# VHH binders against Hydrogenase maturation factor HypD (hypD): the designs that were tried, part 2

Target 1, 377 residues: Hydrogenase maturation factor HypD (hypD), of Rhodobacter capsulatus (Rhodopseudomonas capsulata) (p26411)
Amino acid sequence: MKFASEFRDPALAKGLLAEIARLADQIGATAEKPVHIMEICGGHTHSIFRYGLDKLIHPGIEFIHGPGCPVCVLPRARVDECIEIAGRPEVIFCTFGDAMRVPGSKLSLMQAKAAGADIRMVYSPLDALELARRNPGREVVFFGLGFETTTPSTALAIQQAAREGLANFSVFCNHITVPEPIRALLDDPYMRLDGFIGPGHVSMVIGIHPYDFIAEDYGKPLVVAGFEPTDLLQSVLMVLRQISQGRAAIENQYARVVPEHGNRVSLAAIADVYERRPSFEWRGLGEIDASGLRIRAAYRAHDAEEKFGVGYAGQRAAVEEAEGCACGAVMTGRMKPVACAQFGKGCTPEMPLGALMVSSEGACAAYWQYGGARAAE

## First folded at step 10 (VHH)

Design s11 (from i1 with T103P; framework vhh_7nfr_2)
Fold by ESMFold2-Fast, scan of step 10:
Parts: structure tokens; C-alpha cells; sequence
Structure s11 (fold): chain B 377 residues (1-377), chain A 121 residues (1-121)
């Protein structure tokens, strides 16, 4: 993911802010009746808060920080299943570092590691493949987590394991998809969304056309955006132009990086290894149809759910969120992080109640770090 | 389970026209984008055209723009390719394919048997 450090062209930024304000006024957007624009990318959420775009932009524009953080929407039951797998004495459980602190129903992976589970932090699925090669007497399980940006590398690792006959390598697949939660949010009768900033890095894989239904079925604009502050401002301007013209289309502000049809090699790898689940539980949002991936029967030997007898196919337990956590309301724009009763009190980065405070891609953590919440005490 | 069955190919003279059809079954056709992909003798596969799941957006390879039209009938679960001003370079086996508009299933993961198009005098 690309993070901007500072404005590279202050004159361009000022010009974009002025044009945004002009269009916002023209369409009648005010703080009391704002245009609601959702971004579905944790990197965009981070950049908005880091550069204070939410405070610099016209008050008639309200950003909704959607479910763009994979670790943030991971269900407690899935964390519990990770701990169950990692607790087996034959298992080396491999995960990215940011997943270590996500609360399960009783333990996080970090606490399970402290209690004696063999849990290794890795930087890529290829590190887990190498662990499998070096430890032929152990079961090496990689925690497959993320949107379409991370899914191809995990698919390639599974293909490589099958090709090499690495029978001791498997993946606990928790990969999820971006278009399906957008549809679920738009189908919610209480949701008030006027437009979208589309994820830049996810769209490098899937292209822009998976979002066509947003314009075709719902009459809402979406603009795929880069991560620089001026990329985000240009994308907002493009959304507002569509609204002012009474049209809805999928546009690409990030064409220098995002190809129209995505990455065919990555998509072919995903199609070979994965199929969609009928539904998948999202922490704070409930079940979303067709939004999770499952390893296909051809790669069953590398499917940790089949190998260890866990997952939604055979096991489903009701696990409730921590009392007083408003993560779902934050992700749907019903509440800002500071309006959560627990924010800065019972929920801090050191003692997170919900996943939005754990990851830097979560709205609560970003607001804590860049929103001045710590300094405001 | 998933089946794609092409028809409508044949021999045609340069400048002629053909209409290809693809009957789809075993999946909810109206939820997926669809594509046509061709393979000329001795060459790799070349993407030709795609259509969105509602049919409101269509896309074409530069080599066929202005000559080919892709269409779909979601009631009949059928994909079409209307080919005008055919050239010898269009000679290929044409495959119906389930499309990249379902990213977890990817492009071309379900292909038909193909239908041969030969353009010669």
C-alpha cells in the first residue's frame, strides 16, 4: 500500500479544494445535509486522517470509512479457529504481524503464542512455503487473510506447494472480496451513500468493471483512487462532478497504476485455486453473500479447514462482539470513532475492544493517531 | 456442472458476417460478465470481447472494434458475438468464457468446446 508523506503540489491541492467547494455548494451539500462518500480501502482511511483531508475539505462532504481493513472485519469465531489450529502440537502457524493482536472470544494469537503455541510472524506466504520445506515432520499452516490484493500471492503459494508435492503446507483461507460488501451496504435501507472512492490496490488485481453494478443497479458513482492527497481530492472532485451532472459511472483516477481489466495472471491464479462461499460472516456487519473465498476441491490437500476439521462448512458458532463496541456503526457511517462510548476510555490501541482499534487501517486507530484524540486529553 | 456450448461458426468469405451463440448452464448467468476468446492456428489465446452482467457495458480488443458486437440475453442464458467485415486474420476457434467480473472466479475459468470460424475465399 502507498502512504503519502506530505503535499507535493500545494497549489494543485488548493485548486482542487476550491473546485470541490464550488461543486458542493452548487449541489446544495451542507454539514447538516452532506454528500456521503465511502472509501473502501484502509490505506485511503489512513491518508485522509494523516493529511487532515476530513478537516480541510468542504463541510458538506462527509467521508464514511467503510470495511476496507481485512483484519478489522475478521470474525471472532475465525480467530478462535486460528487458535485451535495453532494449539495443535504438530502445527507451525504462520501469520502476518497485524493479525497477532486481534481479539478472539478468549485469546488473541499473541496470547496463544505466549502460552506455548508455535506461531511465527512472516512477511509473505513464500516464507511459510520455505518453513514447510525445512520442517517436513511438521504441519505448516498459513493464515490466508486479505482482500483481492493479497489473494493472488496466497493462490500462487498453494499452486507451488501442489506442484512440489509439499503435503505439509496448507492455508486457512479467510480471503474476502470487495464488490460484495458494497452491494450489501447499498441494499441496506438505512444506508445513506452518495458515492464511492474505490480501492486502488484491489483494483490493480480485479480492474474497474467488477464495480459496474454500483452505477447500473444503484445509480451511484465510484472513482478508483490513488493514495496521494491530491489523488484523493481529484477522486472526490470526479464523484461530485457526476452528482452535479445527474449521472453515475465507474471512473479511474488511478489509471497510471490500475489497468481497466485488472491483472489477468493474478485473476487466473485466484480462479484456479479458489471459489466463493455462499456467505461469509463479517465482524460488525453480519453475513454477506458470496463475499468469502474457499479453496477448491482440486487443492483440498492444502486446505487447512478440511485438514483440521474447522471452518464454516462444518462448524458455526455464534460469537458476540465486546460490550459497548460500536465498530459496525463506525464502518457504516452511523457514528464517528469519537462518538463511540468506549473510544479513549475502555478502548485504546493498548487495550482494544474491537478490531478497528488494532490495525492502522482501522478508522478508530487512524483517528486516534492522526485525529488528535491523544493530544486532546 | 458448469457448461458453455458455442455454435454458429463456419466458412465465410472475406467481408462476410457470422453470428456466434453460446448457451450457458449450471450457474446463474445473469450474475456474471461473459467474454469471447479466440485461438488462431499456431497462436496463443487472444481476448476478443467482454460484456457486463447486465449488458450495459461492452468492451472490445482493438483488432475487432467497430466490426464485432457482443450481446447477451439473460432470460435465455445466451451470449452472442455478431461479426461483420470478417478478415482472414479472424480465422480461429472462438471460445465462450465466464468472465473476470466475478474476481474470486477469475477470467476464463469455465470455457466452452469452441466453434471454428474460417475466413477464406
Amino acid sequence: as target 1 above (377 residues)
Amino acid sequence: QVQLQESGGGLVQPGGSLRLSCAASGFKFSDYGMSWVRQAPGEGREWVSSISYRGSKTYYADSVKGRFTIARDNVKNTLYLLMDSLKSDDTAVYYCAKDFYSPWEGPFDYWGQGTQVTVSS
Scores: ipSAE 0.000, ipTM 0.306, lowest interface PAE 11.7, mean pLDDT 82

Design s12 (from i1 with S102D; framework vhh_7nfr_2)
Fold by ESMFold2-Fast, scan of step 10:
Structure s12 (fold): chain B 377 residues (1-377), chain A 121 residues (1-121)
Amino acid sequence: as target 1 above (377 residues)
Amino acid sequence: QVQLQESGGGLVQPGGSLRLSCAASGFKFSDYGMSWVRQAPGEGREWVSSISYRGSKTYYADSVKGRFTIARDNVKNTLYLLMDSLKSDDTAVYYCAKDFYDTWEGPFDYWGQGTQVTVSS
């Protein structure tokens, strides 16, 4: 294009919306009997609401907000274990800012910091590695959190610490994987999913083939998508074309960014440092097989669970969600945020009852910032 | 507990054939891609071949294309490598490897103990 970006062209967006409407009508999709498309990435949830795609798209298309927010699916017990580690006087506990306000059973990390714990916000695990170099008399613990997009950076930091002999650096590993919760949702007989928008950033790391089972075993289409509004519209169109044709395949709308086989360097680092846990608990979803990562024996010196005697099985603190909060139902797509009895009443960004209202990648926060405000107009 | 156990290695004349097997346990074998990787004396590891979780896609290193065939039996949880027209430069320890994600050419999260293949007159 000589004078316009094809991904930012209003005429392209109008054309995509018209073709989506034509296909939706052809397949008989209505507001009462919609096509359910799950977006798995929290970044896609944010973009859908930011650009008003939920209001512009044909009413027979319903977006289901999947479990794509790492802090949202983190169990309260794992937050409690962070607070236990951070409470030790020898420890500098390092975390990304978005984890600070997530509620544990009694305290968030922000409240523990206010009570005297040495907790520092960092932008990279490399920042924690540098803190370990500068503070050789202290134990520096990084909160390893996130899907496959963040996992490689943490793995590289662990590999570097091992090479340098930085005995005072360790990671509390809570990294999780994307394909496994999709399988768990598809195995749920009460879920009604017709297609998927695949995560752009995760797929930059893992490629497209980890999703093959969605098409081959479950007969559902998945399209990996970029984050521009026309990327998302093209991806919805590609899903609807497959449905109209009675076809199921894994397609890549984001090929300019997502390589077919992912990032080989990132994947090699992950496989070197981590192995899969037999299962991992997800807030609102329960135990999911093979969905969490554990630091391998070769890097045991940098495993905070080993070093501090805490572990996934070590502490059994079960904490129910706040009274009247429907975070579990929202995370599984069984309920929209506005249907939660506490939404905008007892649960606000200023007074969140659950993690979905804290994180900008959470469905409740997105509905508050974009969906709720737009509906009020 | 994930275990991969190779068998079928041995001494063979140039131009001969061997069939390697890998018995897998401790995970849902049919949910993961599988690979063969070899290491020759004094050399680094070299990826040989991969097969997707249902066996619908297979991949081969240029050095073995047309001579080796990868196969799997998801009922028996067994991976195979059928090696034809063996050359002296195929001499290596052959490792069965589990794909970390269902991707080609690795990376791998679990490995077998290896089986020695020696191609010599």
Scores: ipSAE 0.609, ipTM 0.834, lowest interface PAE 1.7, mean pLDDT 85

Design s13 (from i1 with S102N; framework vhh_7nfr_2)
Fold by ESMFold2-Fast, scan of step 10:
Structure s13 (fold): chain B 377 residues (1-377), chain A 121 residues (1-121)
Amino acid sequence: as target 1 above (377 residues)
Amino acid sequence: QVQLQESGGGLVQPGGSLRLSCAASGFKFSDYGMSWVRQAPGEGREWVSSISYRGSKTYYADSVKGRFTIARDNVKNTLYLLMDSLKSDDTAVYYCAKDFYNTWEGPFDYWGQGTQVTVSS
């Protein structure tokens, strides 16, 4: 269990915890009738568990772990399409390391690599561009994955490939957006959400105004937060302050890093390269309108879906979830990881049934690493 | 398929008024901010005005403040620009544009075909 004394500024952390407890009591929040706060960013989920904030905070405050992990919300069919592309002898398939162990229907990318597929781990999409320059006789495909934090770098790589005429570079685009799944969750009549901790790094790109609908249409507060324990505690305090005042607004706790209007250069690159898909399938959430991005016609030569006839360019087969995996219920806050029948039994980091156990930003992996595993034992 | 279709442009005398309309389809209009952007002959694009998705916030370029009013009708999926006290410098093709992330002044992901406004005499 973590204590406030383990934080960089333990006196500040203890003071914030005390003020949170005072406001929670004022609101009438109890373990039996908690205030539900969703953190949307996987990095926030990780920090909450790493620093034991879920155990240090007043029991009337319950964190709901949102769909902020890109590999966690990726359907198995998309992993299968990666394996199909990577299996072609002309292809060098480039991916970030965290996607390597995500299970598809039969194989992960790591298993496909072991079976002879040419799969390279890269640090950035610009590394894949360099591979395309060095291997002009091969098709180099980058697995475009992530929320608005990673989308600009992939857009830059596509723009650069087009400028240089690197016809052998393409992207399998699985970039997704943050505001749209929040709307989907708020439209679910069975979800009980009282407030949100907004993603810090995504908001560096998009700013705070894409979240205005949460306050204006749904009457719920959202506070954009940094990643240090005291950033998260200050953000929770700001959410509780709004609730205690009967107010709903979008606030920025991370103003030292997140500009109100986002990064205009990054947003321009995204709008130049991508358009919104009519819908995109999310693991556990189903189809969400306008939540996925695809490469525009001007850059279509660099769209791996078009080039290889997969995804929306080809027929997409329906793929069932692994038997006994409760990833969808965990990801929507309907159950905690330790309540999953497979947690610590058929599902471990060594033998994951679903993506939430693979990624360090997934709730199941975080519970395993930071003490949630003992509850299942 | 996203469609933005402008109308209401034309020839008008200095000091006159025009009302531009933009009919939107193919997306949930009420979920996105909208903007007007103009392009005069031989010039680059100039942002004119933006309106938030519910119409609660409006923004204007300094060149049009006090003369133009942006409005929207979320039931009819229509964006408007009410242009008063028109000057020769307002001569341009006027485009309606859809916000990509509800951020005013762009970036924009979709544009209409444009409608010509000519202020002369």
Scores: ipSAE 0.572, ipTM 0.816, lowest interface PAE 1.9, mean pLDDT 86

Design s14 (from i1 with S102G; framework vhh_7nfr_2)
Fold by ESMFold2-Fast, scan of step 10:
Structure s14 (fold): chain B 377 residues (1-377), chain A 121 residues (1-121)
Amino acid sequence: as target 1 above (377 residues)
Amino acid sequence: QVQLQESGGGLVQPGGSLRLSCAASGFKFSDYGMSWVRQAPGEGREWVSSISYRGSKTYYADSVKGRFTIARDNVKNTLYLLMDSLKSDDTAVYYCAKDFYGTWEGPFDYWGQGTQVTVSS
C-alpha cells in the first residue's frame, strides 16, 4: 500500500506484513476475534496512525492504545493545584509546552497565563534552574511531569539546586511510573489483552526487567519496540510468534538503543531524589499503588507540595469528567476514539473536552490527525 | 512507611554458618526484587546476592557462589541469606536492600539498618 512505500525499507515492511498475516491466520485471529496488542507509549500510538499501520496490518490484529501520555492521565485536581501555585504573585511557574492546554476544572495553564499568572514554557528543568538564578526574589516552581523518560532530568535539576543552595527553586512532582499501570490493566477482569508493545524511551532508562511480571505472573508477551514502522512491525511479529508457540517472554526489538538493565546513572539519580508514593490517582484508571513519585525528605526544600502546602492525598475532592466524554473508556481500551459520542462534535483539538484530544500522544488527537475524522477528507 | 529490619548476625568461627533475615513492611514485598549488600571495615559497599520478586531467579557475587543461598518468603514478607563455609573475609555489616526497577546490582531505593557478621576464631 501507499504508506508502506514511505518506510525506510519498503521491501522489508511488505515482507513483515506478509509474515504477520500468515501467523495471524495460523493462530485463528479474525476481525471478530482479534489478537489485542496494547502499545503503552504515546509515541508508538502516533507512529501507528502516522504510517497507517492499523489499516495495513491483518484485520485480526487490533491495537489498544494504552495510558502512555503523561498529560492524558494527569487528574484535573493536579492541574487545579498548578493553577493555584501559579496564581501567587511571588511565583514564576515553569512547564513543558504540552501541559499548557490540559483542562483543569475551570482553567488550563494557558488560560491562567492569559489572566495574568506568570507561567513560562521551558524545554528543560535546567531552564527553570536558570530562571531561579536570575530571579532570587521570586519563587520558581517547575511542573515535574512525565514517565521515567523525563524523571532523570528533573532529579538532576533538584540535585543541582541543592548543591548550589538555590532556595527559591522547587518542583511540583507529578512524575509517574510505567510498570504499575500495566499491572492495573492486567488485573482488570474486563480487559482482554494478548500482548504488549513496550515503550522504547522509558525502557532506555528502566531496562526490560521491570516488565518480567507481565510474562511470569500474567502469561502475556511484551516486546520493547523502536519507533520506525519496521521496528513496530518486527515487534508485532515477535508478539505473534510467542502467541503461536504458547510462550510468554519479555523481548527487546530495540536493543540498538535500549540496554537490558537501563541507564544505571539515571536510575541512581531518581532513587536519590525520589521515593514512591503509596498510591497515585490516574485519570481514567483511578488509584494505582506505587505508581507516583514524591521528593525525599533530604530534598524537602525543593518540594513545591511541602513549600506551598498543596498535595493531592486527602486535600482535594475528585473532579468529574466533562459530560459525554468517554476518555476513561478510550484510555482503558474499551472504546476507540471515533466511537466517543463527542468525537469531532463537541470535542476537537480546538475545543478539547478531555486531555486525550490535547496531546499529540493522546489517542483522540492521533485519530483526529491521521484517522480521517476531518470533515471532507 | 517502608521498613527493612535485618537480624541473625553475630560472631561465628571460620567454616561456620549463619542465617540472616530481613523483615519487610510498608510496601508490597512480593512485587519487588530484593538484595543483600555488605560493607567490610574500611571498604566500600559490595553487592552479595539478589533474588527476583517470585524467587525464580537468583544472582550471586563470585566471592560467595556455592557458599551463600538467597531465599524469600512472600507470605511472611521476609528475605533470607543462608551463609555456609564462612571465611574471615565475609566479616562485614550486611544490609537488606530493595531493588529499584529490577536492577539486581543496584541502584536500591530502600535499605535496612544492617546486621554485623564477624568471622573470627
Scores: ipSAE 0.618, ipTM 0.840, lowest interface PAE 1.6, mean pLDDT 86

Design s15 (from i1 with S102A; framework vhh_7nfr_2)
Fold by ESMFold2-Fast, scan of step 10:
Structure s15 (fold): chain B 377 residues (1-377), chain A 121 residues (1-121)
Amino acid sequence: as target 1 above (377 residues)
Amino acid sequence: QVQLQESGGGLVQPGGSLRLSCAASGFKFSDYGMSWVRQAPGEGREWVSSISYRGSKTYYADSVKGRFTIARDNVKNTLYLLMDSLKSDDTAVYYCAKDFYATWEGPFDYWGQGTQVTVSS
């Protein structure tokens, strides 16, 4: 086997691949009529390509790369709002590094920084709190971005700022939730999904029961997975076993890490600081009800949208995409990155047209790095 | 705006029964788990019961299991708590609570105003 000898347990990996092949054959899965399994987490997308699981696994199993990259699903209009805030002379704008290269309508944050905006890369929202303490004459704004894995740390930073009376700290809240886009995908008549690999890190926060609707309402299996190659293979096997049995349930392959009911402390912090927006725009998916978070009235002093008068801008991903870019179709699994007309031509990691080529968690970047279909150097 | 409005509380004798209702508005009720939480005089909040968004799963605190039944009507956007064999220890203000995620026992992002239940002769 191609990379089996490099796995932590190559004998286990071989056994899992053999059992997957047996069940795939039993189901009647072929390359022409595959079983479609969506991995929701960008970290799973990366692991699948890094370990060549897409090439080692039975050809009747097709991985669909879901919208598990927060910067990838952020609309151009929200990037433009970041640049507007960062451009104010009183503002120190703090962000994680992966957001720096995401294109807005005219500029990325990296280009705004080069033009003189005070933009700082940080590793934690707590770093932004320290900047606020050290710069009492400046407004320190943290770019709140990510799914439920990042939301708790931002909530804790807001709670700490409120306790200390750090009036110059605020968050531009773009936190989003995982269950709601899965529902939107399952409601899409063009999506043919047979099962899901559930996100490991998000599920550490929310537990497994937020996914119950996938099995109960849609009759599809979901297995929460770890990130080792054998975790992913075991999770695929568990999905195929359910399909073979005509069953649909939420199962947890990652029980050594993911508790059934999630992290109660993290969830309490989120519920204290945030409420759900009525809707939030997702690049490639459109408006999704209840999928975005807004800072509650009790913490209004720390809400950058309130402080700087920046309103929510509902935009369509197709309207905001660069000409010839198929990011929306790739994000929803309707198109592989290599089928995009711009892939390896007008769209490269050096000159990205869309967020999927910028982010290491994006499908286009993963295909470029690991897929073997690359433009000449 | 999310609103939760409880009703059905009152004075009842030990061994009696009450039915609490909670009318929900301002959100898609059928997409969220719902819970009942109570607070006795001078005590902290105590979780009582939770129900999943389709009503397929219900959870109860040990103190009320076998005596209370949680139910929901997703057409009427209403949550219920049917309380049987009431004891003096059940005396509390009962709050309807909306789950922030579709999980049991919270966390809760919205609460009703509460309805008083008094179990006394």
Scores: ipSAE 0.581, ipTM 0.822, lowest interface PAE 1.9, mean pLDDT 85

Design s16 (from i1 with S102T; framework vhh_7nfr_2)
Fold by ESMFold2-Fast, scan of step 10:
Structure s16 (fold): chain B 377 residues (1-377), chain A 121 residues (1-121)
Amino acid sequence: as target 1 above (377 residues)
Amino acid sequence: QVQLQESGGGLVQPGGSLRLSCAASGFKFSDYGMSWVRQAPGEGREWVSSISYRGSKTYYADSVKGRFTIARDNVKNTLYLLMDSLKSDDTAVYYCAKDFYTTWEGPFDYWGQGTQVTVSS
């Protein structure tokens, strides 16, 4: 009957929940005046709803579901550019499965595939390299997506293509970075964030020190967390402990997995292949300085933006969300998914209006699968 | 456009002092860690010193510890390296480098053109 009984260590989970409640009461946190904790990673959003932590935790603690889903923050215009590239008869367009259903202005990649485009679902950029080797008469384009967890694999594939002289392989680079949107959210005067649960997998690559500014400049705690229910509860407890003490620091709950200085080999590959764009558009957040990556001139032959004359989405007229879709408001924490008029009616995982319903890392998909009531029919 | 422009190099006698400067533009300087890296004739690059984005943390290679001081001016967007008790082994081209993040550890995404330091009598 109780959700905590389904955890790996139910006694530990109950003890953590009790201590969280004691600290929340001490802070004076209530449902009417909650402490707002943002989890940045989409994997944490998924785990919170999967394990019902939002229902089990003290009502004075409110989770804000941050922009930790790469396909969710991808602008419609960039999806449209993917469809333009994939529609060329010489192109084999390769993408991760979760990007297939993301809506563009008129078509998703799945719909473009159904209409005759040669679009392949792959599990790794290395699969796209192999396709390029086996199809020397075709242009193989990999859709480069993701935060720092996926960026190293794409960088390694580009380095390998350059070493081999594999001229028919290129990447449409839409890789983005985690610290920059956190700064943008903290600079928003209407955002009231008290603390953060930091991403576990991203931090394996970048380490913990890229988050130092959150504590040092903004006076807010961040705790890097694992994905088990007790990892998340320990991390919330650590955030609340800092708040109760009037302290702000970057802490690592996931130290067994996340090295303090990250993965130096992965970081070197990223810096070799990529440079920062001056700005990058985030769906629902607008332009964020230095948050997107571009392939460097040394690897220009493998840059699909140069090769196909795309990558100018930010210079086009504004592209609006589907009528009645509130993805931007949900992604910025200004609205819960169940408050969207289309949730469960015109917007479902089978017929998504926006990207947040497509990916398991999106708040709308997590609410649909694990949490809360659906909009009334 | 990101630009890093070093200055202050030159010829100096053993035991002398030099102050290197690096003028930064095209990015928000105060948000990024900065480093000095040198390359001696016929040798690979050697990391010398790093400074965190606020200047609160500084790090030094064992070869220069106690002789060199790294500093930054976030108002002037300038990085400094104060070099005391210079030795012939300090002869190298000195590069200013920008960290990819707010960290001090690298990786470095932008480099200056370098400034030559020659320690000779």
Scores: ipSAE 0.624, ipTM 0.838, lowest interface PAE 1.5, mean pLDDT 86

Design s17 (from i1 with W104Y; framework vhh_7nfr_2)
Fold by ESMFold2-Fast, scan of step 10:
Structure s17 (fold): chain B 377 residues (1-377), chain A 121 residues (1-121)
Amino acid sequence: as target 1 above (377 residues)
Amino acid sequence: QVQLQESGGGLVQPGGSLRLSCAASGFKFSDYGMSWVRQAPGEGREWVSSISYRGSKTYYADSVKGRFTIARDNVKNTLYLLMDSLKSDDTAVYYCAKDFYSTYEGPFDYWGQGTQVTVSS
């Protein structure tokens, strides 16, 4: 019962672990024939390793780390386009810190900054708006990155820029959606998934009904979960109860935070500013229909892709992945980080080959920090 | 290019019936929830009804429950609204709307041009 005593309510945690073990035994789950549960959210991946849930839980339960890290699924070509935009002398390029060390084909944003590009780390899109107000002679470009948790704040910033007439503010839009990659994973004949832990913060925005297809079309359970260890354990228990009963439904363990229909204000802002791209390239999954967002015609003045003629607007060719990196296989759950030949050798947090080792939400970084590397020893 | 085109509106007396249709193109219709939204003269938009992508779940505004039925044909890429026991308060332009996410009651990323429904003696 390693780390169980560190939980806020260790008695509740032990009770949940015991009930999970009982159900796992009942359905015949073993280490040799496990139940595969994918957690989509990078925050859940972090919590699982931080609290040692992967080691405390019944060995018949196997966590599959899903594509819940926005910088991890970002193609190298998109990083190269960020560097191209940031390299223009008129541009102040604004980004969150997580993107700074993600490798492009030749340079990361951090290396481009060291070479003289004007790249600013910001805490919110509002910081980029303030930079645009203070620097009317410069083009201020915000790197729009993230799933539905991040998208509303960027949408609100674009709406505010349009309202104020801040013509020098634009967003390089790389916002992506959660339901579409889940469908892509379920359509993959080599993926064996028995259930899902649904993202807590994304579901605060979109609600639970965007996941209905998982149960209706694929017959798989999904439980939206909070981030406390007991939230995660309760969610695993709810998935196992469905499996033991031969049913599939979308359930909400995080109902105290996640409303059934999502956040109407956030969703309205997203729908006002963005439309769906016909497809968007995901690292390790390829092109996924309707999974990326693009700024609508009404806000085109604030679309950096159109303004600077890059990416899909520029129709740039795809770039090659790093030599020897198994990031695609790790990202799709086909390989655990410790099975990558480069893990702990040519790929470390100090010298990352791919985004999964850079981001705190990446499976490789989590395995390195919280015990994948220690367990392999 | 996403297109939504409504038809079937018109003038009808109170207690009458109408069947609205919406022809959809330019997206995978069967992958998205669809909705009907109306706007009465001088008022804001009011959500009327939503249908899930397979038609297994339907939702209705309290004002139309028991009188309206939403339906879809995923082979023909067509959304329907069957309107029974029409009231003067149902007078509005009716818009076909594509759900941005299947959240029901919106938000919507594409709208049709609308079709006028007038309930008057």
Scores: ipSAE 0.572, ipTM 0.811, lowest interface PAE 1.9, mean pLDDT 86

